VH-VL binders against Apolipoprotein N-acyltransferase (lnt). Designs and how they scored, part 34

Target 1, 229 residues: Apolipoprotein N-acyltransferase (lnt), of Prochlorococcus marinus subsp. pastoris (q7v0g7r236to464)
Amino acid sequence: WQTNMPTREKTNFKNQFINDKLISAQKIALSNDAKLLITPEGTLNNNFNLNFKSKIRMLAGGFRNSKNGLRSSLLGYQIGDKTYSSFIDKHRLVPLGEKIPGFLNIFSRGLSAVGGIQPGSDSRFFKWKFTQPLAIAICYEITDGFKIRNAVKSGAELIISAANLDPYPRKLHYQFLSLARVRSIENKKDNIIISNTGPSGLISEEGKIIKLFDPNTEQNDVVNPNFSI
Short names: E, the ipSAE of ESMFold2; O, the ipSAE of OpenDDE; V2, 0.75 times the mean of E and O plus 0.25 times the DockQ between their complexes.

## First folded at step 14 (VH-VL; framework fv_flanvotumab)

Design u5 (from e5 with heavy chain N35H; at its last look DockQ between E and O 0.52; V2 from the best seeds 0.00; counts 0 for: pae E 3.8 > 2)
Fold by OpenDDE, look of step 14:
Structure u5 (fold): chain C 229 residues (1-229), chain A 122 residues (1-122), chain B 108 residues (1-108)
Amino acid sequence: as target 1 above (229 residues)
Amino acid sequence: QVQLVQSGSELKKPGASVKISCKASGYTFTSYGMHWVRQAPGQGLESMGWINTYTGNPYYAQGFTGRFVFSMDTSVSTAYLQISSLKAEDTAIYYCARLYEPDWGLEYFDSWGQGTLVTVSS
Amino acid sequence: EIVLTQSPATLSLSPGERATLSCRASQSVSSYLHWYQQKPGQAPRLLIYYASNRATGIPARFSGSGSGTDFTLTISSLEPEDFAVYYCQQEYNWPPYTFGQGTKLEIK
């Protein structure tokens, strides 16, 4: 589910609105025999509650409270869940190192670096019930090839890259896409990309763009990666 | 016809453990969650949480973590509530209730067990 | 946690009279509020789901209304078997799917 929710308006969205959108997205997913629904980074707020039992497995970008504060996460909902039963937190809130590539500087100005969000585990390995392990990159974590590689070495069979790129210029969107391709090539794993306002789609293990959603549109579509679920 | 049949009354001493069963019939056990509700003598209904009968994941309400464990056995369509380190304050009737979902966004307790009285007394 | 407050705590009426029970939520629960009836020595029974829908087998004299924070259960004409404790319950916030404290409908 590629969302089209401007960051500046996110605070105005009611939980019920998101719930309705999720219901619709899940229905579309199920009607197309999808086994997993994925949403972009920051789709759900920290106070979000599902008003229904999930009818499909869902990795939803959102926020959660932890002992150390608010985390940006991909939240895992199993079938029948009203609350997430698994999660992986965003670790990189800012670019690492003293030498920040110029194209990454824009990330430091974005939503991810604001609002008292705390970093999670640096591991990008995500073991989920009923599925093969995943490598998860949230936003500019896509730039960290080592973490993704380690996740794959740990047994991840698919890369999922979720991001909220709405606040950033189009050139960053393309850079994100390029990096996602690189990660696929490096690891010989398919990469599902999902971003608010795009890019969203599927990248093959050879780096080929199999599918790409239209940018700046809300779109529900299905991709078929080389992945058993 | 949906039926939930719970195990019989229990009399326990403080510090002991109890395990209550709730056997479901008349529907696919794994299709709907099973909720647990506590009712102390002369008091109202108190939600304890529920178990996802598809995944086995338990969800506990505040105040019902630690000593309270939800489990299930799908082979016999039975949900279980275990209470350890029993206290006098645990004296109550415990109900299992099916979380029925007729449509998107709707979920309510359409079927209830008959309740199990647990008395904790020294 | 969403708190449901029912009023009155006790309602004393006679058969044939109209009963009006209130349930107020500390915050909006949309229409995700249900009503249950519990008779002495019995398990609760679903009466109304989603604010205003009668459950299967529930007599027409029972009706529910409201949305957001204020809800009402109405019994148009009380029958002897209607004297019981009534609970409202919300499913908007979970766990625990909180119940109101109950309204006891007793015979005058």
Scores: ipSAE 0.186, ipTM 0.728, lowest interface PAE 2.2, mean pLDDT 89
Fold by ESMFold2, look of step 14:
Structure u5 (fold): chain C 229 residues (1-229), chain A 122 residues (1-122), chain B 108 residues (1-108)
Amino acid sequence: as target 1 above (229 residues)
Amino acid sequence: QVQLVQSGSELKKPGASVKISCKASGYTFTSYGMHWVRQAPGQGLESMGWINTYTGNPYYAQGFTGRFVFSMDTSVSTAYLQISSLKAEDTAIYYCARLYEPDWGLEYFDSWGQGTLVTVSS
Amino acid sequence: EIVLTQSPATLSLSPGERATLSCRASQSVSSYLHWYQQKPGQAPRLLIYYASNRATGIPARFSGSGSGTDFTLTISSLEPEDFAVYYCQQEYNWPPYTFGQGTKLEIK
């Protein structure tokens, strides 16, 4: 009656879908002479593998298995990679005082939906071969202005904010965007926001929204921050 | 004409190290990945992993994450396989092979080195 | 993870006969299955790529077929130089670049 396909085959079909999407995204990026492709938090599962060699530098949101448990990360793929060669793991943030308790509480509640996530390094400074340094904020990490400022002081030239905002109310999407604008202003750096169903786009170092994608849509587009590879 | 020329056979004692070279010619070395394949006496082909020749980053197959090191020198278009703490079970022919990708996601070994026999005995 | 199983392990035939070699994947590899020939004392060489395409310089007597999990290499009329070991290899599923254990084609 019902198929008895192994669990690995079912995972492979999901992998095929993501790989097809990534090929399409890289083709679009290359046709527009993009130098870096960025995908939202949680795009890749912890068993994901490229079935093609990356043709562009890619910073993909996903999960990885480490000896200390499952990590939520941005995973770095260089040109020619089939598996990531660099990563920066999400780190726990201590909730801010009572100034933004409701905002952080909602984020914390949504984050518990991915059980078993372990904190990574607390540094938000990311440098990999062939790129200028980056400051990375994964989801609620955008609330920790000191960690982002420290990464910029260490030489980061661009802020990248990756998030999965599916589990959160619409009002929190706006608050996420506002907070990302504050980080751009206080650090005087452009901020690229990549989310799956929430706001995505480019915020200038003055806090101006240069480009904002429509929420709840899959979109690929090229932005030109003050950043060189 | 694509060619991969490997260093000659090696006779080693247990505990020693060996470094096998694979010199490429007839193409742009950094444009194609370089793969290493082991074949023990009377056995089949076993993928050891590859090196991304653009970045120099190695990737090791399961079972090859310890004593085996891939490296390269782009100035002489040469890939290297180093095996440390040699064991008798490391006795095998080691091949390098170019990983050709004519289209997205389509990859195969279109050119092979002649192989390097490493014999480990006391 | 993914396993490629070749059958038979050994195939004994005479020149002029038709050879049929099988490769079964434990998971679908779509059409990303390649065939290599290894003659005694030589490095492997590519015969068939993407299930059915002959590599440059490979005689027309070699053909490949199949998709998904079941693949076949056929040699329509064996010549003396065809007696060798044949390997299938996939690069679609993880871990990539997995070889089958080989089929030895030997002279009867």
Scores: ipSAE 0.322, ipTM 0.694, lowest interface PAE 3.8, mean pLDDT 80
ESMFold2 (binder alone), look of step 14: mean pLDDT 91; pTM 0.926

## First folded at step 15 (VH-VL)

Design v1 (framework fv_rovalpituzumab; at its last look DockQ between E and O 0.01; V2 from the best seeds 0.00; counts 0 for: pae E 8.3 > 2, placed apart)
Fold by OpenDDE, look of step 15:
Structure v1 (fold): chain C 229 residues (1-229), chain A 122 residues (1-122), chain B 107 residues (1-107)
Amino acid sequence: as target 1 above (229 residues)
Amino acid sequence: QVQLVQSGAEVKKPGASVKVSCKASGYTFTDYGMNWVRQAPGQGLEWMGWINTYTGNPYYADDFKGRVTMTTDTSTSTAYMELRSLRSDDTAVYYCARLYEPDWGLEYFDSWGQGTLVTVSS
Amino acid sequence: EIVMTQSPATLSVSPGERATLSCKASQSVSSYLHWYQQKPGQAPRLLIYYASNRATGIPARFSGSGSGTEFTLTISSLQSEDFAVYYCQQEYNTPYTFGQGTKLEIK
């Protein structure tokens, strides 16, 4: 689900609005016989609860409160869940080193960018009992080929790359796509890419773009990777 | 070849507004952000902010918030910077500069316009 | 904001000689430090990016070094076209800030 929700506006979205969007997104997914719904980084805020029981398995980009502070995560919802039951946290919080891009400072007031977020585990290996193991890259983590490789060595059968890219120039959108292709090639695994404004779609293990959503549009379509769920 | 061509010199009264244009060519305009930097006569360089040419989102330095508006016209590959409530100390050469980002987190100004002199005098 | 301080304010050097320019940051900027050259009546030109990388088309006589808070721009053998004002700039944090500049003039 490419949400087309700009980061700058996310702080203004009420939970009810997101709930309504999710209900619609899940219905569309189910109507298309999808088995898993994936949403971009930062889709759900840290205080988000579903007002309904999830009708589909969902890996939703969002934030969660941990014992050590706020985390950016990919949150796993089982059918029937109102709250996430599994998660993998973002480890790499900044693009390079400890530098936080200046344009993200305006989002410090919000949940999605910089302030108070703590890093999670370094491992990109995500074992979810409902699927085969996954390799998860959240935003900048796509640049770290070794971590993704390690996840694949650990048994990951699919790469999922979730990102919030709208604050970045288009050049970095292209970089994200290029790196996603490289990760697929390196690991001989399909890569599902999902971002709020694009690029989103499916990359084959050969690095071929199988499907790419239209950028800067809300789009909910199904992709069929070489992966059993 | 990357080129940034700015509008001509401006003379304004205090309290007035000025809008400077920067036309880009030689590259895909929306692939790279655009910065604005000014330089008072005989002084150093001051960063004013930048705009994401793809999303249209501007990011202003605190010193200019409320007085500056950065916009773009993608159809003409042109960036605009409007500065309002002009004061004498706003007298400067204003530059547009492309934000080059070879990787996440690394960015620098690899191409510059020729500059636009804005003179504020009563 | 991060304050960038360049020294000396003016450097007088003869053609063919070595020039060393200093840039200091009020706090660590890692390697997110760039150098620009500006000639009179012209826009700045990128010279060095990320502390030590020459920009495209920049002669080998230009080199940058340093990390954290101390940075150096070196011109190994000054040419006539090298006499200009040089600025360092940090992009580690907003607002992006420049040094006050070093004027390299002919001795």
Scores: ipSAE 0.300, ipTM 0.758, lowest interface PAE 1.4, mean pLDDT 91
Fold by ESMFold2, look of step 15:
Structure v1 (fold): chain C 229 residues (1-229), chain A 122 residues (1-122), chain B 107 residues (1-107)
Amino acid sequence: as target 1 above (229 residues)
Amino acid sequence: QVQLVQSGAEVKKPGASVKVSCKASGYTFTDYGMNWVRQAPGQGLEWMGWINTYTGNPYYADDFKGRVTMTTDTSTSTAYMELRSLRSDDTAVYYCARLYEPDWGLEYFDSWGQGTLVTVSS
Amino acid sequence: EIVMTQSPATLSVSPGERATLSCKASQSVSSYLHWYQQKPGQAPRLLIYYASNRATGIPARFSGSGSGTEFTLTISSLQSEDFAVYYCQQEYNTPYTFGQGTKLEIK
């Protein structure tokens, strides 16, 4: 009859583990004078709160409650925040026909309005206090060049591509990287890629891979994207 | 040294609102969050929420969402808490308290205001 | 929300004796547990933070212990100024919650 107690302790352990990892990541970022910390899609659990006040601006993959259900999002934490103060929700991919192309079909398996995840807005422009505007692509959104271009036209100075590629084959990881390179070239903007089990790194505005990390390891590193018009 | 000085006691009718001020001195106001805690007569302490004095973003306990507004004026180093639609059970001493963070992920209330008694009676 | 339960509700002890106050959390709060003292008509004062660390200016007779769900505040040689209400407070998750208090009374 003590099943309730172990379940509650398991939940608390998971949240504490995530908080400890975030503290470590922020300490590393601060020691290297980083201005922004980015974590992959789905890093934060449902209804997650920090145990500490954020010491750096952070965009963390996670979930938020909305009026119409749970959303998959990048959550923005300003300095001093314990809960996010800004967000951009993942937008559902809209298929062109009755069948989704093979690459997009695999990504679609990670989306479900029935499973408690509701679609977000379609804009990928993210303006955030005290930093330059951003263009955001969460997972499959990197396939929508129109929305990324619109965000850049609206003033975004950097592309951030966040993903959770755990459920996907390795060839889709490379396709994701290739699409990110195309977005950088066509918009002439640097693209920071962050994923948990897939490629992470920096792609230049010319599409060159400046830095690429081992996709199956936990890593923290600092990159310096170009400011460009 | 750190001081938190609150506005004076208030008497209100049910349905009215009250706005309590908390003026800080002896430290950089925007470096520390400001919390509000209340205590009904003869009862324990109840956390109402806090405000990030750097960003101005408030965070309310669920029991008070919809009725409370927390704001700051950084030019005067003053935090405000407004409670609306007052009921008799809102009679309490309302404290502001500075949340001190000596280490990452560790916070406690190191400095408290003197308290503001709000009495709600018909 | 994490419920903090203090026991006993009142504790009657003689000056010079040891007092032991208990605080239990409804779920693990690790060591994110703080103790406050409140005298009548005054704001609370921090005594112990992070389960066992004494705040600045707090006499050595105050000590804290525990982790997870169970915590103890011990006063090893009770002085006349120590008769007050003591609150534990968890800082592990918002909403921050306080125990209902333990009143120390002179026997």
Scores: ipSAE 0.012, ipTM 0.531, lowest interface PAE 8.3, mean pLDDT 77
ESMFold2 (binder alone), look of step 15: mean pLDDT 92; pTM 0.918

Design v2 (framework fv_rovalpituzumab; at its last look DockQ between E and O 0.01; V2 from the best seeds 0.00; counts 0 for: pae E 16.5 > 2, placed apart)
Fold by ESMFold2, look of step 15:
Structure v2 (fold): chain C 229 residues (1-229), chain A 122 residues (1-122), chain B 107 residues (1-107)
Amino acid sequence: as target 1 above (229 residues)
Amino acid sequence: QVQLVQSGAEVKKPGASVKVSCKASGYTFTDYGMNWVRQAPGQGLEWMGWINTYTGNPYYADDFKGRVTMTTDTSTSTAYMELRSLRSDDTAVYYCARLYEPDWGLEYFDSWGQGTLVTVSS
Amino acid sequence: EIVMTQSPATLSVSPGERATLSCKASQSVSSYLHWYQQKPGQAPRLLIYYASNRATGIPARFSGSGSGTEFTLTISSLQSEDFAVYYCQQEYSYPYTFGQGTKLEIK
């Protein structure tokens, strides 16, 4: 699910909007017999609860409280959940070995969206009940090929890249897409890209862009990645 | 081209109500929230709240809660702000401003109406 | 509520010179700080968003910096059309609040 939605943990208005959009997205997913609904980084606000029981398994970008502070995460909802039952936390931004020209603070802006985001574990391997193992990259994490390869070596069968790239220059959007293609090629795994207004779609294990949606639009669509194992 | 056109100036007595309209054009009205901001003569800007134009749900700043009602008419792409129980210190220019949210958690006022002067005097 | 304090209240400068406007928050707003320009008789206009990004169509002579509690708007070579009132606005938490304004006038 590619969103163009507001949120911060500051309004009931935004929570109602998010719930309405999620209901619509789940209806579309069910009508297309989808098995998993994925939303971009930061779709849900802190301690967000659905006002309905989820009818489909969903990985939603959002935030969670931990004892050590707020975490940016992909949050897992099983069928019947009104709150998430599993998660994988974003690892905090660190200057990259591949150097992003003129954009080091752009990832800090994404981290500062909620203020005080704490780093999660550095593993990108995600075991989730009733789905195949996944390799997760949130935003800048797609640049760390070592962590993604380690997740694939641990058994991940699909790469999921979630980002919120909307306030960033289009050059960074292209770089994100290029890196996602490289991760798919080097690991021989399909990569599902979900972003708010940046690139969203499916990249094959050969690095071919199978489907790419137009940026800056709200879109719900189903793709069928190839689980290589 | 985004344009917000507000209703004309009004003169009211204390205790009355005023309803200011803001007609939007040049974009899809329901894709962006609408804020209301006022400015007393010679003073700075004061945020009053906003309304989600898709759901019709408002959020009011605490200082105005109980006296303000924000609504929309999506068929005419028009937002409304009604302020009740007017006092002389409600004399101000009232602006509508489009809420632009390019990113989750980032929002700012990218387009403003021309303003509506509301004068409250006996 | 987060109080935004701007200084100076009035800044008198000559065209072609540099102007520096300050905005201070009563608590951290991270980088959720925006700058607006308001000319007499007109509605405000967005200049800078997220502390340092120029809005579309804003000349390069406008720049913003800062984070946390202290922010600066700099105009590097003043033009005659730049004489206006400038407001900072925090978007970190409700209610959204504006500074009291800095009037930039011809010296």
Scores: ipSAE 0.000, ipTM 0.409, lowest interface PAE 16.5, mean pLDDT 74
Fold by OpenDDE, look of step 15:
Structure v2 (fold): chain C 229 residues (1-229), chain A 122 residues (1-122), chain B 107 residues (1-107)
Amino acid sequence: as target 1 above (229 residues)
Amino acid sequence: QVQLVQSGAEVKKPGASVKVSCKASGYTFTDYGMNWVRQAPGQGLEWMGWINTYTGNPYYADDFKGRVTMTTDTSTSTAYMELRSLRSDDTAVYYCARLYEPDWGLEYFDSWGQGTLVTVSS
Amino acid sequence: EIVMTQSPATLSVSPGERATLSCKASQSVSSYLHWYQQKPGQAPRLLIYYASNRATGIPARFSGSGSGTEFTLTISSLQSEDFAVYYCQQEYSYPYTFGQGTKLEIK
């Protein structure tokens, strides 16, 4: 689900608004016979709770409160869950040499780039009870081929790359896509990419772009990677 | 007043298709999903699926996938359910039922059509 | 799918008496369980939603209770119009499923 929710607007969204969008997004996903709904990085704020039970398995980008601080994470929801039951935290919090837009400083805990976010585990291996193991790259973690490779060596059967990219220049969006392709080729694994404003879609293990959503649009479509959930 | 009015009884042969209509009134059609539930003679209720009347996207129960198509006409506030490759065991009363969603993700069928008997016989 | 099992299949009760209907789920459905009443030749109608809430227009003699896997529909004092088939239904997960129904008949 490409949300098309700009980062600068996220803090203004009420939880009810996001809940309503999620309800709709899940229904659309289910209507498309999807088995898993994936949302971009930072979709859910740290105080977010579903006011409904999830009707579909969901890996939702969001924030969570940990014992030692706020984390950016991919949050796992099982059917029936109102709160996440699994997660993998973002480890790499800042871009490699990329300029952080100044306007992001206005937004405190909602963005890893502005500080306050604590790093999670270095491992990109995500063993989820309900799926085959996954390799998870959140935003700039796509740049670290070794971590993704290690996840695949550990048994990951699919790469999922979730990002919040709208604050960054469009050039970075293309770089993200290019890196995502490289990761697929290196590991011979399909890569589902999902970003709030794009790029989002499916990259094959050969590096071929199988599907790409239109940028800067809300789009909820199904992709079919070489993966069994 | 919410009202769902279904099309009349149908008699079909095995292998044929049937399309049942459900006309809604008394509410905004696209604000609520539409379910289809069938009931074989003397048997219980079986949920077939539902359609998002706003998006037009359907969700079918696994048992009906491939044989059922749910559609809507928003201009007439009408939902349709087509069942193909009919068999004798498809003989049932078919109901449309509005999916009411008040809050907290609650979903229940608060309004029902009068039912449409579909008889499949050679 | 979640299997809903109702018991008994048939319940014979005299007018004015109390009727207790059971519905069990194969796994927890929390409170996302609804009850429907179906009279002969009619469509079902919503009776109880979310385990214990009476739908609009439903008499006070009807009550629902339970959570998780066990639910009960109670009719405190049966009226002549209450003799019907009752179905429980879960909406916890897809596909939505109904119990097989309990026929409440006059003793």
Scores: ipSAE 0.392, ipTM 0.734, lowest interface PAE 1.0, mean pLDDT 91
ESMFold2 (binder alone), look of step 15: mean pLDDT 93; pTM 0.937

